# VHH binders against o26223: the designs that were tried, part 262

Target 1, 191 residues: o26223
Amino acid sequence: MKLLWTSQHIKVTVHIDGKVSKMDVLEAIKTRRSIRKYQDREVPEELIDKILDAAMCGPSAVDERPWHFIVVRNREMLEKIPEVHPYGAMVKDAPVAIIVCCDSSLEKIPGFWVQDCSIASQNILLAAHSLGLGAVWTGVYPLEDRVEGIRRLFSIPEHVIPFSVIPLGYPAENPGTRDLFDPDRIHLEKW
Key: E = the ipSAE of ESMFold2; O = the ipSAE of OpenDDE; V2 = 0.75 times the mean of E and O plus 0.25 times the DockQ between their complexes.

## First folded at step 16 (VHH)

Design R28 (framework vhh_vobarilizumab_d1; at its last look DockQ between E and O 0.35; V2 from the best seeds 0.43)
Fold by ESMFold2-Fast, scan of step 16:
Structure R28 (fold): chain B 191 residues (1-191), chain A 120 residues (1-120)
Amino acid sequence: as target 1 above (191 residues)
Amino acid sequence: EVQLVESGGGLVQPGGSLRLSCAASGFTFKRYDMAWYRQAPGKGRELVARITTGGDTNYADSVKGRFTISRDNAKNTLYLQMNSLRPEDTAVYYCARDAWESYIDSFDYWGQGTLVTVSS
């Protein structure tokens, strides 16, 4: 009945192996929800590493992969984010946040970095969900005041553009699941 | 195009009950998450309850166990059953098409609101 080995296995390894293959990709996509309330519990660095590995695996325009990531765990820095991002109030209550950035020096084709960083942001959300964490994408680009505020707060160089701030942690809320399939948005053969 | 019309507010004594209704039109109601928000004098707008397209519900801690959100997709109507009302529940209540998954500020559609006053 009970899988007693699971707790013992987790305690003796640096990986959360017992849950890695439990979620189908389609189920992960369909059940992921934005989470803005977190438990007072640290996220292991090994899980952050897995999330960032997944973030870097998305498709990229001419494979330029312009993304850079800032991992923020310092409580004082997290508490300052709402000062430059008014709708990022939940960030100060998160144990960790990831800032997704574009290094414009890595651009091979102008403008497609927005899609690249969007893909990386969504992969962070999906990977976090698959690992039992909750996260939310809070928009930075293209709001100029937020871009500049985040840049100054984290000493980001002028050629690097902060794209999104993603707080994450163990979820303290459950928004439930959605049924969004709308056949009226599907056109066969022609519009 | 999108319209949300609240009704059912009024004056009620502490411990009383009210049922709020929201008539939705101009969109395919059954395919959108819906919410109730409220705004008390001198305070910002706060989420009261959410209901997903799948029927799952979520509540603010202050109303959990006292309020029940529900939907009737055939009638394009959202409801909020409010029991054991307290003076602190006094607010204008707003029906909203819920933008919980927005990655930018929520500016989704709101109704005009309905006033709920809880006083002796």
Scores: ipSAE 0.665, ipTM 0.808, lowest interface PAE 0.9, mean pLDDT 88
Fold by ESMFold2, look of step 17:
Structure R28 (fold): chain B 191 residues (1-191), chain A 120 residues (1-120)
Amino acid sequence: as target 1 above (191 residues)
Amino acid sequence: EVQLVESGGGLVQPGGSLRLSCAASGFTFKRYDMAWYRQAPGKGRELVARITTGGDTNYADSVKGRFTISRDNAKNTLYLQMNSLRPEDTAVYYCARDAWESYIDSFDYWGQGTLVTVSS
C-alpha cells in the first residue's frame, strides 16, 4: 500500500478498506460489543464525522440537544486520560477518543441531560460498529473525581459536564456473539 | 445470591489432563457470559478463557490449543478441559461471571477456586 499526499490534502491509498457495507439496524444493535483492543490503524476523519452526525440525530428532552463532543487524537492527551480515569486504561491504545459532554447552558428543563447524553453515547457506539469500528463507553459522570479530572485535563468550563469517554478504532479482538433475549423480563398488560 | 462453586482440581503430572467444573446458581446462567481465571502463588489473577451466551470462545495465548472452555446450560455448569498440562499451569482456578459490557467499574463475581498442581 502507498499513501500519497496532495496540495488538497486528499489521501489516496491502493488497498484501504474500500468496502462499504450496509448493516441492518437490528443487526447493529444485536451484534455491537465493547471493544478495548484496537489495531495500529488510523480512523479517517470522514468516519468520525459520520459517527458524530449519528450521535446528534438522537432525541432529546424538548429537543434541547445539550451535547458537545471533544475529538481527541493527540497521543500525549490520550495517554493522560488513565491518570484521571483509571478504568479507561484502553484509551491510551486507541487512535481516537470522543468525549461526550453536556453544555448546561443549552439545557431547557433540568435533569434530562443525562438521558440526552446517554442517547448520543449509544448512537456513537452503534454508528462506529456499523462502520467496521469498535468502541467502548467508559463512564465519567456521575463519578465526581472523573468528572473533575477530565474537565481539568481538557480545559472544560464549569458549566460543561463531561459525561463519557469513548475510545474507538479498528477492532483487534472479537468478544463473540450473545443470546440475551429473556422472556421473563416481559410483562403483558401489567407487572 | 450468585453462587459459583468450582471443582475438579488436583495434583497431576506434566502432560496430564484435568477437567474443571463450575456449578452456578442464583442467576439465569444461560443469559450470562462466563470465564475462567487463574492465580499462581504470589502472582495476579489472569484470564484463561471466556465463553459467551452465543457460544463463542476466547483463550489466553498461553493455553490455546490445550484448554477448552464449554458450558452446559441445562445443568448450569461451566467446564474447563485442560490437556497437556505444564508446571506453569499450576494455580488456583476461578469460575467467573463476565461483566464485559459494563460501562462503569465492573463488579466481577467468582467462586472460591480450585487448586491445580502440575508436578512430577
Scores: ipSAE 0.661, ipTM 0.799, lowest interface PAE 1.1, mean pLDDT 88
Fold by OpenDDE, look of step 17:
Structure R28 (fold): chain B 191 residues (1-191), chain A 120 residues (1-120)
Amino acid sequence: as target 1 above (191 residues)
Amino acid sequence: EVQLVESGGGLVQPGGSLRLSCAASGFTFKRYDMAWYRQAPGKGRELVARITTGGDTNYADSVKGRFTISRDNAKNTLYLQMNSLRPEDTAVYYCARDAWESYIDSFDYWGQGTLVTVSS
């Protein structure tokens, strides 16, 4: 068993046999942080498959499941993403990125695809974290320049909308955790 | 009310040093990532340094090895030690509460800034 990262708040353990110690769901949610620095280490395809499986497990409006995923490992393409995505600077340093897209032709009820793709994106982040990886959600939609930039770069059809770019890798930083609980945002029975 | 108040700016010669401070109030300082930004005349605002709640730091390439961001949670204060200052470091420096977990590059609160001028 190898300890990848330890902090007061985040522990990532990888077994020698390649198995990752599983986090419970609440731990994953509470300890997840955006990770923008990555080790020079490849992410196994098996982990990407697990992440994508998780990405597709979320609910969607009328079960429309409009999401598509582009898995990017090509170094040249990863290095080009920051050119069209200013917040995507870290992508060039990641071994892999997932682009979450919406196929508008699959949308059954207009407008809910944003929620669908958001759920998918968040599941990617949580799954990655639970598997000992670091990731960050870099927003593409609804910023037109980023949408079009990613579209052109990856030859995405007009009816498909790039939604987010999520670089993934083994973490090379440990930002700690934030206490985000706010009782003032909880209302009982009525506002 | 959230407040960030920068101090420590001024005129310094090339090769000199300054230490900026940011006094934070109106929120639980230790729970937030913090950052320094700067804006030079005629240029856009750029990230200088970030520090997380866990103490991890990140720097712009242009300031690596010269600048050090730190925080004192007991004093609710963010610091930027600037060494080996260069004319190109001339800018208004801003303290920011960093939106690290934003899915867009953003911050939620800024100070008014403090001017740093590096000139012979």
Scores: ipSAE 0.265, ipTM 0.661, lowest interface PAE 1.3, mean pLDDT 89
ESMFold2 (binder alone), look of step 17: mean pLDDT 82; pTM 0.830

Design R29 (framework vhh_vobarilizumab_d1)
Fold by ESMFold2-Fast, scan of step 16:
Structure R29 (fold): chain B 191 residues (1-191), chain A 120 residues (1-120)
Amino acid sequence: as target 1 above (191 residues)
Amino acid sequence: EVQLVESGGGLVQPGGSLRLSCAASGFTFKRYDMAWYRQAPGKGRELVARITTGGITNYADSVKGRFTISRDNAKNTLYLQMNSLRPEDTAVYYCARDAWESYIDSFDYWGQGTLVTVSS
């Protein structure tokens, strides 16, 4: 006799300090926190690949998928990000950062690339959390000085717009749990 | 309109204690993470302590073991119990609605501040 529990809630495999744990999707969403302090540990390329695969699986307006990603591991380059992003100071202490960009040549309808790149950014945060990493979304677009600073620093072409900078690493802090369910924001049938 | 009103600051001797209070209004207090910040003369604002909606606390290394942050959701009030005060703790203390999950880098709302002076 063999028991199979495939009808249980969806499970996600998480790698934490060489150990494997399972976190369901709702748990991952509810427990993900912005992490700005990282251990002095490298993030394997295989985990970055998994995160970027997940980032590209989000919904996209007219399926335009305008996102491109720059993976930054070079310490010298990470140390320069705070110069063009004043509140990106934690980036210099991260082992790796992902810059989410929009290739405007892939845009099929004006303006929806912002939603697309937001979805990709959130998927990076959730995927990182599911893999035992911490990450934080640091805003770039629509702040003109940050957009142009990041563009110059990473030699980004004119038709590509940097959207967010997301440092990642093994977490060195735990901000703790939140209780955010507010039934007063839910309206049945009408406002 | 979000309002945060701090009270409880004053002059104390080194080794003394103070309890700061922050009365919150204009939002559903129990659904927001809260924090205490301080600003010493001529310095920028620094995080002192945070408390999540779930009651989990975090402290700056300089105050761990001496300060305790707490909340009373029924009274919409945030507290900071400060024990074993040092001259280095002298600052204006600010209550903040904590925007830790902000993807833009500023806190939503700050109180007016309450002055704490630690001297003999």
Scores: ipSAE 0.643, ipTM 0.810, lowest interface PAE 1.0, mean pLDDT 88

Design R3 (framework vhh_vobarilizumab_d1; at its last look DockQ between E and O 0.79; V2 from the best seeds 0.59)
Fold by ESMFold2-Fast, scan of step 16:
Structure R3 (fold): chain B 191 residues (1-191), chain A 120 residues (1-120)
Amino acid sequence: as target 1 above (191 residues)
Amino acid sequence: EVQLVESGGGLVQPGGSLRLSCAASGFSFKRYDMAWYRQAPGKGRELVARITTGGTTNYADSVKGRFTISRDNAKNTLYLQMNSLRPEDTAVYYCARDAWESYIDSFDYWGQGTLVTVSS
């Protein structure tokens, strides 16, 4: 018997739009997929608030929590994102996008803000999925042209670094299930 | 290191069928989502079909019902069965290691391509 994946899920009860849903953490992590097609439906502000609350709950280097978030619902602004982020075409079709930023004035240890903002970005994706939404992380940092394009478009000050753009909405596609567990990438005791 | 080698292209009349194969090596094929893309003369590359490691398939609307994507993990091979071919299906077909979950916007690996020509 080698190291194998054994399944025992702990069920968590969540209230969504007045309905009770059950999803354990492992199920949420394993079934989350990037979603780039959205229904023509607005996302309630209450769901965005829950997603951002979850984003701020991640671990952070010396608890510096350097993240700031821009919530974009304005259609004209969403339509301009692909002009400065060439592979963000799906953003113009989303009802809302979240821009994850680092406020470098909050940074206590140089360089760890990248990990902090990565954690916040993944928490946004997982929280959205748990609430019945779909989302996709589109990379901004460390691509200098995208960083400066997004900064200019949203009037972001020089000490703040846009990290990722995450469109979200009710999903209009289903990419399906994946089987990714690879025991060959696990080393016991030593390399 | 990583190699994707397409085969099975050729000249076929409208209404005909072709089966494309993609032999993969240099990576753990069974752990990656795979896709077929195509590029017609003078146009950009477009998605034709995807298949996940879990076996879920997705198709472009233009080929749905006519094309079938499948994989054989024991042989590290991806397939595209193409039926009811139309002149509009004429393109170079590319096997790709599918970067659907990429948070940057590029695909990691493409094959050399195989030409499919549909004409009388």
Scores: ipSAE 0.677, ipTM 0.815, lowest interface PAE 0.9, mean pLDDT 88
Fold by OpenDDE, look of step 17:
Structure R3 (fold): chain B 191 residues (1-191), chain A 120 residues (1-120)
Amino acid sequence: as target 1 above (191 residues)
Amino acid sequence: EVQLVESGGGLVQPGGSLRLSCAASGFSFKRYDMAWYRQAPGKGRELVARITTGGTTNYADSVKGRFTISRDNAKNTLYLQMNSLRPEDTAVYYCARDAWESYIDSFDYWGQGTLVTVSS
């Protein structure tokens, strides 16, 4: 499956609060919610490509870019993921899932790959949301049972560590907006 | 320590109304989404209603139009107004701090629950 990386800027008009507006980065961040219910609708490959492009745009330790992505559309495989990932029940209902992995052989400084893959995962979530999709981060690492389960299921080499499973689809739920600003977590100049 | 204490449960006739309250302590109440769950005898725990920090509400289909979730941040209290109660609404109702955005597992804090019995 040749992922045709077409850099086409899809103007995704996301209906936020009933208004068709171009979602900016702050809007994407503030309005993003985990989505665990999806429409019976396929996600175009073009959108997945855009999401993966975004996933690879984050910083990494010494620019090591240790991430790999498994794109899963096969229904049988999607249905098997919940068997090894208890928090992944919604994956079976998603039209597609992205598994974010780390190739440990690409690490230049040990340990930072967690941050790298986290950034990639978050970018996937934000990109998905900005494109009118819903997604949820289901943690795999560092839970050994989930790591090994996903590894076995997808025949992932030992030097590659599955980090997260992110199902995606058009949202079939709306969790609503949150206000989580906490000034008590802001310290000026010193603690 | 996070504490949630439910109250307001009891026996009510079909078509009746109850108002549940949940007193929250040990955390910044206004900064968390909150939810009501219920567990009927012999059944699993199910979501009844959710309210976000932004005030957005969501309901299970079975209670839409009958139940209303609300919150008073000044009082650190969550409410569930239950109208037009039905026998099938009989359950222990639990107040929960919502963990919707958890990427590990659903880790909600729960109260002890309050029993609601709808019977003629």
Scores: ipSAE 0.471, ipTM 0.770, lowest interface PAE 0.8, mean pLDDT 90
Fold by ESMFold2, look of step 17:
Structure R3 (fold): chain B 191 residues (1-191), chain A 120 residues (1-120)
Amino acid sequence: as target 1 above (191 residues)
Amino acid sequence: EVQLVESGGGLVQPGGSLRLSCAASGFSFKRYDMAWYRQAPGKGRELVARITTGGTTNYADSVKGRFTISRDNAKNTLYLQMNSLRPEDTAVYYCARDAWESYIDSFDYWGQGTLVTVSS
């Protein structure tokens, strides 16, 4: 059985007695783009589970793993996000969003949770891309108005810090490829 | 400091052609996606064309087949070749550095603009 999608959809090959083809990690890193337009199509729970599994595989300071995730599918909640997150307008059009949070009670090294949650956020973007989805990281922390707005909207407790909001869905745009390698940023042995 | 300076605008007859240039300085031009936007009097600013560092181009439907975006990385210059010009193309044209991958969405870099007037 082989399932083929159009040029803007995930290509999934399911073969009886075969393997499903998937994207190479370097290809995923180089081709991932911020996607802000989505098809009117649900994202299966199975794919969200795979994405969050990938998010939790990231390293963290002293393995503190301070991250928590809120999965938002409710239309009313998604539509309210732009009211407290002014540059997150595309979130209302996404079938699902993931809010990456830090639980400060899990923090073992002060201040490293930002790196930890950044790693989890980037892993979400890459995993989504590898599964044929498009996503964009919309910044919340350290913008205090956005942090407090998201906290209020989702009843996030005082010791938990919303870090990023990541809408995702099947992409309805293609921003194209880039050539970003800059040898002048590379310093051998010393500055 | 990032600077984008447009040139090449002017008055042209319908059906004519113009080539806009944008001289870029203050950043590593070849490593940034670039775009042209335009704004007609009393209207909002709209995307005309964009070009990535990887060579992918995208055009507004209203200009497809008539306009061509290109770049010369050796000269740090962005171009817009405008053919078969129509009166509705009359606008101030702006060179822009693309912030597509910003996760804050808090800034854009724009030039001063160059006026293109298409009229008989």
Scores: ipSAE 0.574, ipTM 0.790, lowest interface PAE 1.2, mean pLDDT 88
ESMFold2 (binder alone), look of step 17: mean pLDDT 81; pTM 0.825

Design R30 (framework vhh_vobarilizumab_d1; at its last look DockQ between E and O 0.67; V2 from the best seeds 0.00; counts 0 for: grease 26 > 24.2)
Fold by ESMFold2-Fast, scan of step 16:
Order: C-alpha cells, then structure tokens, then sequence
Structure R30 (fold): chain B 191 residues (1-191), chain A 120 residues (1-120)
C-alpha cells in the first residue's frame, strides 16, 4: 500500500504563458498577481464571458446582485481612461477592460453594494488568472473625481456608480511569488 | 508605526560601488514585498528594484546587471548592492513597502531617503 496525501482542493485548468496546467483554487488565489503589461493579442469573447460569469457568482448582501459590467475593447475609449483615471495609465495598452458598476436601483440594503462590487472585482481577477490572463484592479470608488470622470466618458446614468476599472490581457510580465501568511494576525478564541 | 530608515549613501567615483541598507520596524517585515525607488534632481520618483516575500527580484532596465536587491528577514533589513556606478545613478534612494498589489495609487510607506552622488 502506498502512503497517500489526499487533497480536497478543486482542480482548475490554467493557461500559463501559452502552456496549459492544472491549478487548485488555493494555488490560483496565492499566485494571482496584478498585471499591467500585456501582449499585443486579442482576448477571445468566450474568455470574457467566462470571467463575467465568475464575477456574478460571488456572495451578495440579501442577494441584491447590484453589479453591471461594461466591456471596453474600443482603442480610442481605452486611450481616454487615463485622462479621467490617473492610476489607470496601463489601461490604454490593454486589449480590453471591464468596468464594474453598481446599479443603485437594484440595491436592497444601503451600503453593502461596495462589498458586492469588491467581490465581483476580485472574482474577475481570479477568473482571468485561471484562464491564463493577467489583470489589475484600478480603484474608482470612492474617489468622486474618478467616479464622475468614468461616468461621463462611458455615458453611465446617475443611478449607476462605476466602482473599478480592470484592464486585462495575456501577461507580458511576471511579478513573481509571494509568502504572505502572518500568524501574528491570527487570534485564537479571543483577541 | 511603520518606520523605514535608509543608510549607506555617499559620494562615490564612477565605476565604484555602494551598499544601501534599509532598517524596517513597526510591521512584520518578512510578510511584505519591498522596493527601492530613486529620485534624481528635478525628476519624479522611479522604481529601481523590487523583491517579493517569495524571493522574486525585478529590476529597472537601467540598473539590470549592475544592482542587486536582497533582504534579511531575521534582521528586518532590505539591501541594494550598487556596482559599476554611473553619474546618471545620482539620486536620493528611497526604501519602500512595495504597493504592487494596491488597487489605489494612495500614499505608501517610504523612508527619508539616502543621497547617492556619483562624481569625480
């Protein structure tokens, strides 16, 4: 009989630098990095659809699911994002960006849409990584100037709040590995 | 309170070497990615090198092959070994907690800086 170490992890197929590998969910979470340099390659619509499906699968306060998404592929529009979002300079070089929005008319409990849109944003980053893409979350909300700039640029109605801009593409950089586990931040039974 | 204290700067001749140190306190150093930035007179701050908690190193093209970033987690210290120094390397060098994973471009934790002057 062989000595076996059994894993309860869910297997995910990941495309890494054009190669296919299998990655469990914990590995995907731990190896995801912000990517700001992209190859000059289009991202297939099918992959964007899978990413947006994953974005909508997060938990939501009273299941209000307030998120809406704008998919931007138009080069002229991508080039205008840095004018209203200084942290989004890399967006102009990405083949596509997703704008995560909150439709306030769908909000059932005040304020929890921020957590909902944060969950959706992180799911986009993880799903992109699992599919061999790189992405970065560039913050919009709660900076009033960026919220209004993005709203005007993309004709977003007043009752909808742009939350984040996430450029994505095939990665052209590798920021490397991290070891972030800090046991000093874990308290057993009490603070 | 997060504190970063740089040392090791000075005047050096072209082709010379300097080793910069950054003493970190007020946080669990071994769990944070770290970076060196520099600011030349009249210019903005630019990234020189970064090192992750996993040991991955990345360098600006201008210093690749000449500079080496390293860390000593037991001593809570970040280093930058600078070899084959050029006049263009003249700048104030800053130790920083690396904000690569930041989703906002807010203020990061920076040291006071240490001046490196490369001149005859």
Amino acid sequence: as target 1 above (191 residues)
Amino acid sequence: EVQLVESGGGLVQPGGSLRLSCAASGFTFKRYDMAWYRQAPGKGRELVARITTGGTKNYADSVKGRFTISRDNAKNTLYLQMNSLRPEDTAVYYCARDAWESYIDSFDYWGQGTLVTVSS
Scores: ipSAE 0.717, ipTM 0.820, lowest interface PAE 0.8, mean pLDDT 89
Fold by ESMFold2, look of step 17:
Structure R30 (fold): chain B 191 residues (1-191), chain A 120 residues (1-120)
Amino acid sequence: as target 1 above (191 residues)
Amino acid sequence: EVQLVESGGGLVQPGGSLRLSCAASGFTFKRYDMAWYRQAPGKGRELVARITTGGTKNYADSVKGRFTISRDNAKNTLYLQMNSLRPEDTAVYYCARDAWESYIDSFDYWGQGTLVTVSS
């Protein structure tokens, strides 16, 4: 039995070894780690499409969906990012990066775009992880020098705000798992 | 306030062993990943070993098989067992709270360090 894997419009069951494998969402959330070292291996366009589809599934304030995404694969551009974004030094080593942006002309409720783009950014991390990729969120907004630096580098217009830069690729490191549950952070009924 | 106090450094002969301890206070120790870093003369600070709250241990290639990181959450203490010591291991060793998941190059907490000298 053979499977034909197509673009991100089709989810297929893998039957080659007689076993179906999927990552449970709770497992994905708990095992996702920031990955800053990547294999010398290209990321297929189909996986980027799936990741961005997931990013756009997040809720947003009054359904404003203010997000835009810049997909960067050009080596010269990836190598320039650290010049304006110190937290993004590893981007030069990634096969691809996604810049999450807010288009302020789509904003319906002032200031909620930060939550909206944070949701999209986290969905990118989780989707990448579920597809066998590693990624890291590098913060741009609200650091003014980085916002302006990234805006200049990618010719982003004044009404569009770069929020985060997310390099990704097949991981070349394994930071391991964490046990983060803290009952002292849970308050029943009131503070 | 967060405080990390290293101890157990000293002078040791090549091939010897040493056990470093780090007493932690001012935070919920068991909920944080912990690490040992070292800084040799004329070099930058480098990761030696890391241990997550989930028990995963990672080591720099230069110390694999010789060093063991561990923690005792009941005593809020981080350990580094160093065996088969070499002159190249001479450095100030720092206990640190790990900030691996920061999306900003964040502030993390470091101890004052303990000197390990490996010399005939």
Scores: ipSAE 0.603, ipTM 0.790, lowest interface PAE 1.2, mean pLDDT 89
Fold by OpenDDE, look of step 17:
Structure R30 (fold): chain B 191 residues (1-191), chain A 120 residues (1-120)
Amino acid sequence: as target 1 above (191 residues)
Amino acid sequence: EVQLVESGGGLVQPGGSLRLSCAASGFTFKRYDMAWYRQAPGKGRELVARITTGGTKNYADSVKGRFTISRDNAKNTLYLQMNSLRPEDTAVYYCARDAWESYIDSFDYWGQGTLVTVSS
């Protein structure tokens, strides 16, 4: 079954044989949208592995790579996430979610882990999109209630900080494309 | 300060048409996705239509084929053409700057709304 999701500006072709038409990096960046509605379709483990591989390819402060990932497929757990994460309502409808965490014990230079986990999270989004999946970044850190909620729910140690919850699935919506280039935000040589 | 001012609401008979306008100020209008929401009495606020900076349009199923969202970036104005109006379209209509790509709670800027009443 060839699923062609065509929006006026975003074409995602998923082949029946699991081969996904690859898009170039610029296309992925430019056409990526947050997806909050998903098909009733499982995401193959191979795709999750590719996404996580991409997540771990980003730079980090002094190459600390403090990130950890919790892959959640359990239906009960997915349904509980919205209880502690109000912005995560769509998670209950996703076939899988990735929780990006930071192990603070791996941090060599304090404070940069936020950037590290952000890079990892964004790579997850881009990789997912390039593979024909939809995803959305739902922020956990630095909201204490969400951090602690996710921590408790998944028994995350105190030295590990949940950073984001990213539900993934085959898209059941098409937000369309954006034109966001703003030359007013570009300064040459000086402000 | 971001400001959105809706206009064009009023009383109309079933089957009638209205055109809503939203005057935007306080931000670079052309750089933001925009949307119309509505809230009927006793109901929650619902998305009616969205238009992206790229010109992509999305509609609620209930208004698809009847309503048309558009924008004039030169005038910093968002429009909603409403045709074939039904009593169930009665609501306060709100213009919003879309925050679809927020990774935290959606924070849309809203106007004060304009009332649309569809009644015989």
Scores: ipSAE 0.546, ipTM 0.807, lowest interface PAE 0.7, mean pLDDT 91
ESMFold2 (binder alone), look of step 17: mean pLDDT 83; pTM 0.837

Design R31 (framework vhh_vobarilizumab_d1)
Fold by ESMFold2-Fast, scan of step 16:
Structure R31 (fold): chain B 191 residues (1-191), chain A 120 residues (1-120)
Amino acid sequence: as target 1 above (191 residues)
Amino acid sequence: EVQLVESGGGLVQPGGSLRLSCAASGFTFKRYDMAWYRQAPGKGRELVARITTGGTTYYADSVKGRFTISRDNAKNTLYLQMNSLRPEDTAVYYCARDAWESYIDSFDYWGQGTLVTVSS
């Protein structure tokens, strides 16, 4: 937003670019929960752009960065996702969903695209949470029926592999926080 | 082997109370979120209440103010206190190790269920 102020008014621009976030990284990681119920509110394009920017900032094997993203806002398309993804029922009620894909033509080392797309998916969840949104990762790969269903529904080319479907929106539920630290899973020096 | 064993169901009149218990074994109970689900005759399975490892609770709108979920980590036991029971609460109640953070949307582990019938 821009405000104008002349001799009695000053021209002001406001830049927020994530700098006003009140959640530190550890808090974001520890308090992020899967959200499957959303308010009947649109998510601004600017927030989706910030989330996708964060998604692309993850580490990737030999920096291949094979990820591509499909942003789905069309209600008819969102309503069709549960037909090809049986555990994605909540997607039809979300204002937007992001489909994380691997472009196999960008793969430089076999198999590491799975880790790359997992990192991108988690970054989407964390970024959404940090911006006051809720999201959930619904798995597609490696279930071949889901992969092919999503490919057909969104006209995804043969060389591109749909990895996850992530609906998101303003949260309409609060599943609360967890205490998951388990020292029995930590081994000092050796197994 | 993960096991969940429910108990405490029975026949009660409208307005009555029951306390359900779930004995858990085969995993570190204190490290998992736990839930109660129910399946009423002619309906699908629905979430009733959830409790996190940190003690935060969630309730379905249909049971808020009437049901209380709690856990005893020393006894590896999950509870559901059910007050002001209604005929609509008639269902088989299931204890679950909550797979809320699953990205594949599969139920982790479910018990055998305990029947609650609310009738006059």
Scores: ipSAE 0.624, ipTM 0.807, lowest interface PAE 0.9, mean pLDDT 87

